# VHH binders against Probable tetraacyldisaccharide 4'-kinase, mitochondrial (LPXK), part 25

Target 1, 363 residues: Probable tetraacyldisaccharide 4'-kinase, mitochondrial (LPXK), of Arabidopsis thaliana (Mouse-ear cress) (q8lea0)
Amino acid sequence: IASSLYGVALQIRRSLYRYSLLQKHRLPVPVISVGNLSWGGNGKTPMVEYISQFLVDSGLTPLILTRGYAGGDEVKMLERHLRGGPVKIGVGANRAATAALFLDKYGCVDSSSLRSFFDLHERAQVWTISEKIGCIILDDGMQHWSLSRDLEIVMLNGLNPWGNGHLMPHGPLREPLLALERADVAVVHHVDLITKQSLRDIENMIQGFKKSIPIFYSKMVPKYLFDVKNARSHVALEALRCASVLCVSAIGSADAFVKSIEMTGAHYVDRLDFSDHHLFEAEDVETMSRRAKGLEHKSNCKPIIVVTEKDYDRDPEILKCLDSYTVLVLCSELQITPILETDVDSFNYTLMKALAAKFYVSS
Below, E stands for the ipSAE of ESMFold2; O stands for the ipSAE of OpenDDE; V2 stands for 0.75 times the mean of E and O plus 0.25 times the DockQ between their complexes.

## First folded at step 9 (VHH; framework vhh_7d4b_2)

Design w03 (from v03 with A33Y; at its last look DockQ between E and O 0.52; V2 from the best seeds 0.45)
Fold by OpenDDE, look of step 9:
Structure w03 (fold): chain B 363 residues (1-363), chain A 124 residues (1-124)
Amino acid sequence: as target 1 above (363 residues)
Amino acid sequence: QVQLVESGGGVVQPGRSLRLSCAASGFTFSDYYMGWYRQAPGKQRELVASISSGGDYINYADSVKGRFTISRDNSKNTMYLQMNSLKPEDTAVYYCARVQVYETSGKYEVFDYWGQGTQVTVSS
């Protein structure tokens, strides 16, 4: 009953916007929305990061907009990864208002310049980046209807794309599957962890809702580590080579995390799994220490404790309590994976083309 | 309607402590950054402290660092300011505020709602 009510509420809201009963704010710059259908690690934030960097490399300064609640860890990760660069990150419940304030503060690239940008980009010509905001990226924007968007990207977790098929609270779905009709691009995340058959099934499902939708594929790739005592440090993955490692995580995809550590060439890998989104307590730290000590006795080598960025960002201070051990945080990035006729270039091209098309139509 | 109501102000001697409370209503408290401002007579309003939605990120003005502690209880829709080692310079009207927008890298904060304020007077 509760799920049904939630569904009805969503439909009503959608209808109100669809029939222009509620006003959508149109911004002077292109707006990209990155969303998902369900709760969980669907790769939204990593995709936002990827797109941000891509835009910067292309010559546009992006503004990332995020809600600021239930996603504090995501904001921290973005800030850490994008620190020192031109990317702006605005946090606020009202994304329209947030956008307006940032546009007022930093300015925006004018429409004529944006057109020129897209024209030059199409011709593979160099564009000089401006400090003015040239594009807005909505993190978790699928459910945010107050802003008009030029590109809607839907991330799907390849491990669990549809959940149990039910809306909250009976299922993990935040949107009905029909919401795929609103998507301009679908991205199947964690493609390296699913079977070919599963992938085909997912594709078929997506195409069932929107036959012409471009489908791309992505995965997370380990890049480097940093010490919990120094978040600005950079430790190469090779540091784990021939080491004993205790993997500690409170995430939904612990197996993927452990596998990534194994792939570094670690001599011995142990694991301590907590529930997804579990906040570490003092007792947990003791458990970690005991487990590490046990591993030390077995291997006659002091183990390295490795956690995920999500775990770190929830409570970085508690991890420092493991003073007797080296505690490292694994940093990963999203990679567009080539499958069939798709690759990173085709993805980037699709993004730019969609942005250009929507921008010109709206002008 | 968004409402912020401050309490806990008063007159104290230097070196004493006060605890301010801000009761919030009319919005989802746990979704917003919150902060304390103060305004002394003849001076501009200044930030005292701010706290993130979950309490993980806290900022203090240099003048109150080490003496004041900002906290929040989302279950009670209440924000607190523990003020220790009070000085005459801390005399001001203290305001509770809701953060509308913030930028992580530049610590840019915009506040959209304010309480009526509570008077804190530190005098011998």
Scores: ipSAE 0.384, ipTM 0.705, lowest interface PAE 0.7, mean pLDDT 89
Fold by ESMFold2, look of step 9:
Structure w03 (fold): chain B 363 residues (1-363), chain A 124 residues (1-124)
Amino acid sequence: as target 1 above (363 residues)
Amino acid sequence: QVQLVESGGGVVQPGRSLRLSCAASGFTFSDYYMGWYRQAPGKQRELVASISSGGDYINYADSVKGRFTISRDNSKNTMYLQMNSLKPEDTAVYYCARVQVYETSGKYEVFDYWGQGTQVTVSS
């Protein structure tokens, strides 16, 4: 049996060697990198999901690669949202090796088929070219030295674009601005939560470093809810119409969350706001229960408790202790938001054209 | 140089408990998914349990569900396997392993480093 293990190890090494022949690891399928310019709330992982779904709808099967850092919140959300579909999600610290192993395991679409795909299917038509891997998306892949990438997208948090509030090009932290020099596309996230002046200031700063960079805009849009007792459940937003709702969150945008729930047509909306990133404890669950009971008396109906997806992912189990009430999790998706002459089709077109360029000279 | 060192094995009567430890060095432990495997005499190595880098994703073999608990302490670079209600069929060499590749669907895992193993014997 030792010879069997040695044979498997040799095959893995040969596969890794074939995929890593060049000084910088180049892969036989298009590689999209989605990274951030600042910390937190920049829309990076929702953008990875958006791109993966767009590629699936266009007929390519993507592989998402992530390092699986820390609490794993990003991987947990991606797995939940993409489960049951064709998208593959791989975790590994060495991304070149991870990519090579996945491509060896599942196969990759050959270059002539990919070239034909990009030549023929630029329109928004649903056509699956192959069940094999046709594109790789690097979640948080701004580091240039591990893999060659064909498109680099940088996400900026419109509410805090520079991480420390107001980083300047001549300040002590120039890394974010140097990353913009490498970016092919910039996306300003949360544009619905900032002023036009703030947006113009962000645009001017970006274009000061790379004057011709395309800039797109995004926001989060509520889509559905699920029950904390069954994360596979799918509850329409309409279920909140005419209901009594207690909104519970530990997030920096609590006002936006509550407003989203009010727009569902709920009859009574009450709120419990905790500090951003607060981890719920047993005492907090007791407070939620007491507040819900009070609202029940006031409204003469049993309220629904609604939390954000971020709060759920921090500790899914503690919310299940709230047995007496229905507890739902609000799920939102990233949408590209048109500003003036930009739109969703322009972003998707830019994405596809940049990827097609990889195969312009390859065959 | 990557090193994985198992400890805590021994001879135990059926129905009792053991706790295995895996001390890791030579890499950033908190970046990697980890797993426990076992190999009984005359059998192939099989997965017992695996755990994500942050501890959020845990898988168990059906044969050990409800009896074994995997955990990790990233501050000590150590992974644990608490084995309760031990049965004679749990007798095996238990290996600590580092995950090179993990697919979230659970359909694909590749390990690149293994410990030397620790013997667990459940016998009356």
Scores: ipSAE 0.473, ipTM 0.724, lowest interface PAE 1.4, mean pLDDT 80
ESMFold2 (binder alone), look of step 9: mean pLDDT 81; pTM 0.807

Design w04 (from v03 with A33W; at its last look DockQ between E and O 0.71; V2 from the best seeds 0.50)
Fold by ESMFold2, look of step 9:
Structure w04 (fold): chain B 363 residues (1-363), chain A 124 residues (1-124)
Amino acid sequence: as target 1 above (363 residues)
Amino acid sequence: QVQLVESGGGVVQPGRSLRLSCAASGFTFSDYWMGWYRQAPGKQRELVASISSGGDYINYADSVKGRFTISRDNSKNTMYLQMNSLKPEDTAVYYCARVQVYETSGKYEVFDYWGQGTQVTVSS
């Protein structure tokens, strides 16, 4: 009953925006929104990072805007991943005000240059990285309606895209499924963890609300590690080849984590699984040490302890107490998974084409 | 109406401690990053510490690292600054401020609301 009243309130608010009763801010650079219809596990922030790196590799400086909800985990991860690069990450509760201040401070790439950049047939010069902002990316932007968007990407958790089909408080949905009409692109995340039938069901539901929407697919892929004692280090996955590894995690997908470590070519792999969301304590560190000593005996080599990014971010300092062992954090990134005719190239093309439309004017 | 009220300042001897408080009202405190600034006579305001809305992302000025601890209690709409091992150089008016913009590189930050400040004086 409470869900029904919440749903009506959302519909009224959405109707007010649809009839332009409330102001929206329009910005002089392209704006990409990455959001979701439900809570958790849908790949939203990894997609923001993917898009930002793609734009940097293409020669534009993006500005990522985030509110840093609750514990700031979103900001911690993005800062750690993008540190030392040209991407600007802004935190502010009012994203329109934050955007305006950043554009004032750093400047904008001019409209003519942006049109040339996104229209490859008219591109006349090599692009180089500049402090001027060429694109804005809204992390969790679907819930921030005051800022105009040029591309709306909706992330869906393949493992649980719909829940019970009801809005909060009775389920994981953030907006009615009809909000898919606003989306320009849908991405089904964790496609490597679901059945083909589940994927078809998700596709059918999405297309039931917007038949022409492009659907892409993604998963998380291990890329590198860092040492907990030096979070700025980057260690190649090959460091685990022929190693003895103790996998430690408190996540819902521990089997997938352990499998990814086994696929690096580790010689011996043991695991220590805690309940999802468990916050490590000093007692847990002692348990990790004991298990590592046991593995050392069995394998005749000193093991490497590997944790997930989520476990590290919950308490970065506690893991430094493992003085006797190397402790590495497995860092993964979003990969567009090829399915039929969809792939990385078609996704990147879709991004560029949609952004180019902002600046194209027919005479 | 946004209001920030500092308290806990005073006169102390070098090496002693003070705890500053900032009571916030007129906005959803738990949605905002917050910070402490200070201004010595004739000097510009400088960042002392800032804290994320959930309390787990913290930035300190180099001059206070290891001596000062910023914290917040979102249930009480209050931010704190525990100031240990105080030095004469810490003498300033300390301001509570609400973050409007924070760039994670540390190159850019803007605050949109400030308290009236509380005086901290460290002298022998």
Scores: ipSAE 0.491, ipTM 0.727, lowest interface PAE 1.3, mean pLDDT 80
Fold by OpenDDE, look of step 9:
Structure w04 (fold): chain B 363 residues (1-363), chain A 124 residues (1-124)
Amino acid sequence: as target 1 above (363 residues)
Amino acid sequence: QVQLVESGGGVVQPGRSLRLSCAASGFTFSDYWMGWYRQAPGKQRELVASISSGGDYINYADSVKGRFTISRDNSKNTMYLQMNSLKPEDTAVYYCARVQVYETSGKYEVFDYWGQGTQVTVSS
């Protein structure tokens, strides 16, 4: 019953916007929305980061907009990863209002300049980056209807793309599968962890809702580690080579995390799994210490404790209580994976084309 | 209608503690950053502390750092300010505010709604 009510509410809201009973704000710069159909592990934030970096590399300053409620961890990660760069990150429940304020504060690239940018980009010519905002990226934007979007990207968790098929609270779905019709691009995340058959099934499902939708594929790739005592540190993955490692996580994809650590060449890998989104307590720290001590006795070497960024961002201070051990945080990045006729270049091209379309249609 | 109601103010001696509360209504409290401002007589309103929607980010003015603690209970739509080691210079009207926008870089904050304020007086 609750799921039904939620569904009805979503439909009503959608209808109100669809029939222009509620106004959508159109912004002077392109707007990319990155969303998902279900809760958790969908790669939204990593995708936002990827797109942001891509735009910066292309010569456009992006503004990331987050709601701020469910996005606390995501904001921390984004801030950490994008620190020192030109990317702006705005947090606010009303993303339209947030956008307006940032555009007022920093300015925006004018339409003529944006046209020139896209023309030059198409010719592979260099564009000088401006401090003015050139593009807006909505993190978790699928449910935010107040802003007009130029590109709607839907992330799908390849491990659990559809959940149990039910909306919240009976299932993990935040949107009905029909919401795929609103997507311009679908990205199947964690493609390296699923079978070919599963992938085909997912593709068929997507195409069943929107036959012409481009489908891309992504995975997480370990990049570096940092010490919990110094979040600005950079520790190479090779530091885990020949080491004993205790993997500690409270995430839904613990197996993937452990596998990534194994791939670093660690001599011995142990694991301590907590429930997804579990907040570590003092007792958990003791459990970690005990497990690490046990591993030390077995291997005759002091183990390194490794956690995920998500775990770290929930409570950085609790992890510092493990003062007898080196505690590192694994940082990973999203990578577009080539499958069939798709690759990173085709994905980037799709992005740019969608952004450019806004300015060519208006002429 | 958005409403913010402060409580817990009063007159205390230096070194004592007070706890302010802000009851919010008329909006989804858990979606918004919140903050405390204060205005002393003849002075401009100044930021005391701010807290993110989930409580993950907290900012303090330098003058209150280590003495004041901002917190929130989203289940109760309430924000708190624990004020310890109060000083005469802390005397002011304290205002609860809703943050409309927060920028991570540079800690830019815009507030769109304010309460009526509660008087805090620290005197011997």
Scores: ipSAE 0.365, ipTM 0.726, lowest interface PAE 0.7, mean pLDDT 88
ESMFold2 (binder alone), look of step 9: mean pLDDT 81; pTM 0.804

Design w05 (from v03 with S52Y; at its last look DockQ between E and O 0.52; V2 from the best seeds 0.50)
Fold by OpenDDE, look of step 9:
Structure w05 (fold): chain B 363 residues (1-363), chain A 124 residues (1-124)
Amino acid sequence: as target 1 above (363 residues)
Amino acid sequence: QVQLVESGGGVVQPGRSLRLSCAASGFTFSDYAMGWYRQAPGKQRELVASIYSGGDYINYADSVKGRFTISRDNSKNTMYLQMNSLKPEDTAVYYCARVQVYETSGKYEVFDYWGQGTQVTVSS
C-alpha cells in the first residue's frame, strides 16, 4: 500500500510538470542530470566526477549541485577528489535556487561564447577555461523536476539493475522502470562483474522501454589509497603488494572490493563484511582489531586494514581508533568500458553533442 | 511556515557557560545547514558558527573557536550552541538561521530564514 501511494505521488508530480502546471526553470547554461532508478551503489557520484573532469579538460567550469543531507557522503567524496580544481560544488535542498545563487555569484558563460566553445571543440581546437560557470551537473537529479535538463543520464547497477521490481518501501526502486523513457543515456555500471547474458538481458530491458537510447558501460577502477589519519595523503596501490590485507566494508558490492584488493598483488587477503550502509561502532572496531590480530598471527606480519571511501566518509573518526594498525582507504574512479561499438570517445561525444544541442536548436 | 525559535539566553558572569537552542519547524530540518549569528549593540551582525546538514562540516568565527560548540539533533529538529568561557565581548542578541545554500570549498553560505533572537549578556 505504501509503495502504491509512493508511486501515485510520483505520477502526480510527473503529470504536473508534464502539463506545465509546475514551472521548470531553464538555466542559461547546459544542465546534465545524473540519476538512478534504485538505491545503492549505482555509480552516480563517480559519474558526476567523471563528467566534471571531462568538462574541465574540455575548457568548461562545471557546477555540481547536490542535495544537502542526502548528499553528505557524496559531497565529501567529490570535494576530496576535486579539491584545488575549478569545479564548484553547491549544496542546497532547492537545487533551482542553488543554481540561481551560484550563477549570480560566479557568473555564467554567455550563449555566444558557449556556441563558440562547441564549434571549436568539434574542430578539436583549444578553448581557454573560464572561471564562469559553463555547465551544471545535477547529482541524483532524476527525482528533481524543478530544473530543465539538457541531458538525462541514468545509472544502472549491473549487479542489480531492477531490484525486485517494486518501489519503495517494498523494493529498492525510487522510480518505476518506465522512468527510463525520460533518460537520454543509460549507463550500465559494474559491467566487469556481470555475465554477458546478464548484460544482454539488461540491454533488452532498457531498449524495451526506449529503443533508441544510447547504452554505455562503466566500471570502477582502483586508483590510489590514502591514510585515514591524513585524507590528503597519496599511497600507491603497490603498497599493498606482498602485504597482508584485511578488507573491511559496509557496502553492497563487497566482493568487488575484495577482488580489487586481490588484484593489487596482496599476499594474504582477509575480509570482514558488514551490512550495507552499516555505521561502524566501537564494538565493530574491536572486531576489526581482533580479526587483524588473528591475521597477524597467521601471516607473521602486521596487516593493513583497507576500507572503501564510502565507509570512510560515513565516519572518518571511528576508523582512527584503530591505532595499532595502518588503515587505508581505497580510492577508485569510474571508467567507461568499451563494449561493442561504444567507448569513452563515443560517450564523451554524446555528452558534448547533447550540451551543444541547447544552443543550436534555440537559434 | 518556516519557524526558528531561539532559547537559552540570559545574563551570566564572565567565565560561565550558556547553552542556546534553536527549535526548527515548517521544513525538513535534516536537509538544511543551520547557523548562529550574533549582533551586539551598535555593531553589525556577525557569523558565530554554522553546521551543515549531516554535521560533516562545521565553521566557527575565530573569536569563538575553542569556546563555543555548535551541534544539532535532527531527530529533534533542534540546533544547539554550547558557549563556554563567556566574555563580555560575547554580549549580543544571538540569532538562529537556516542556510539555504553553501559551497564546500569557498565557504559561501546564504541564509534565508532567521529567528527572533535571544539575548545573551555577559557582565560582572
Scores: ipSAE 0.517, ipTM 0.780, lowest interface PAE 0.5, mean pLDDT 89
Fold by ESMFold2, look of step 9:
Structure w05 (fold): chain B 363 residues (1-363), chain A 124 residues (1-124)
Amino acid sequence: as target 1 above (363 residues)
Amino acid sequence: QVQLVESGGGVVQPGRSLRLSCAASGFTFSDYAMGWYRQAPGKQRELVASIYSGGDYINYADSVKGRFTISRDNSKNTMYLQMNSLKPEDTAVYYCARVQVYETSGKYEVFDYWGQGTQVTVSS
């Protein structure tokens, strides 16, 4: 009893000491923040995944820090997608405390080794440095200012860039939009779903807050599906070709989801949209079943029900109650879209250059 | 004030069942992962089970897998531990705990608040 209490007390005291030292300080590894200015479909979590995988491929082990919302659907999606790799995903309400605990547990790459890594990478040479944590990614990091950042990325939803409000010289949206001044990179998400004029308007607005900020572009690309009854299953998108599909979603970008399914070549596509973040209940399952039965009568074939990963992750078990229909989950990933002089290579270069700058001083 | 209050402990014969409850107050219960720890006489405190804030991901110690079931009701701010097929080795003080930090792999958890504990005794 005494030794167990001393062990716990030592861990708590060490964490509190490290937390106090790390608050308001730079961390010993590069820190990337990925945030957004408004709620809904901004591509933040897919971007965190993209960056983490890019860093792994480059030879660094990232630690993703996330608060985890009630329901935890974004955290579950990250874990599912990054499973089997070296990425660490830490969840805690206090980012600085979480960072301190994980760096203590797993160790971090020392500054001289990181400097050498970036020097070698700049010369188009790659080398895995260590299994220790080499970079931290702050998921939703613009809201939490207790840690210094080496790169600040802001995601904007191309469909709803300003939270469906227009920008005013003053007002409640002014402070979030002024955060663009602190951003190092802006990314316009869902560029495949907006007009060129809308994109220009978004670019002009961004540059009005920070002239000369690099702007990149992204979209979601469907990759495969899995059956809700077996999350290890892998179903090719081609299984939806010539099928009757009922799209069910409770997300902010339902139109984008439905359009993705229509692009598979499905014969009939119907939709059942719930409000963003809605948690499915037994009544909703009955509604899905009735809608699917109606589509079955109209199409003379049994429909496939397709949901998003977010809807699945909110409550994987409730969807299994649809025993009479196949229910598939659409899995997509973020892609950097080439527009003008920007592409994936220029984005990745921008990331690595910004991270390397942590270890250089002005002459 | 964060408070965790365990209930449902007692003395029970081997092979019987017992259900522990943990009533939480002073914080937003649905935002936190929670766990059950136990401490047997002369032993170190050990993790029994933990459950994510949404109830979707659960970890068990190997010694209790298949016998114990952790659950939570976020609408009642309550976590439960259903203990079936109890053995004398399960005799311990059982603590409700709030998770400060966890790794999604389930390999690392740190707890910041503990209840007073409830005694479970399996004898005869």
Scores: ipSAE 0.470, ipTM 0.721, lowest interface PAE 1.4, mean pLDDT 81
ESMFold2 (binder alone), look of step 9: mean pLDDT 81; pTM 0.810

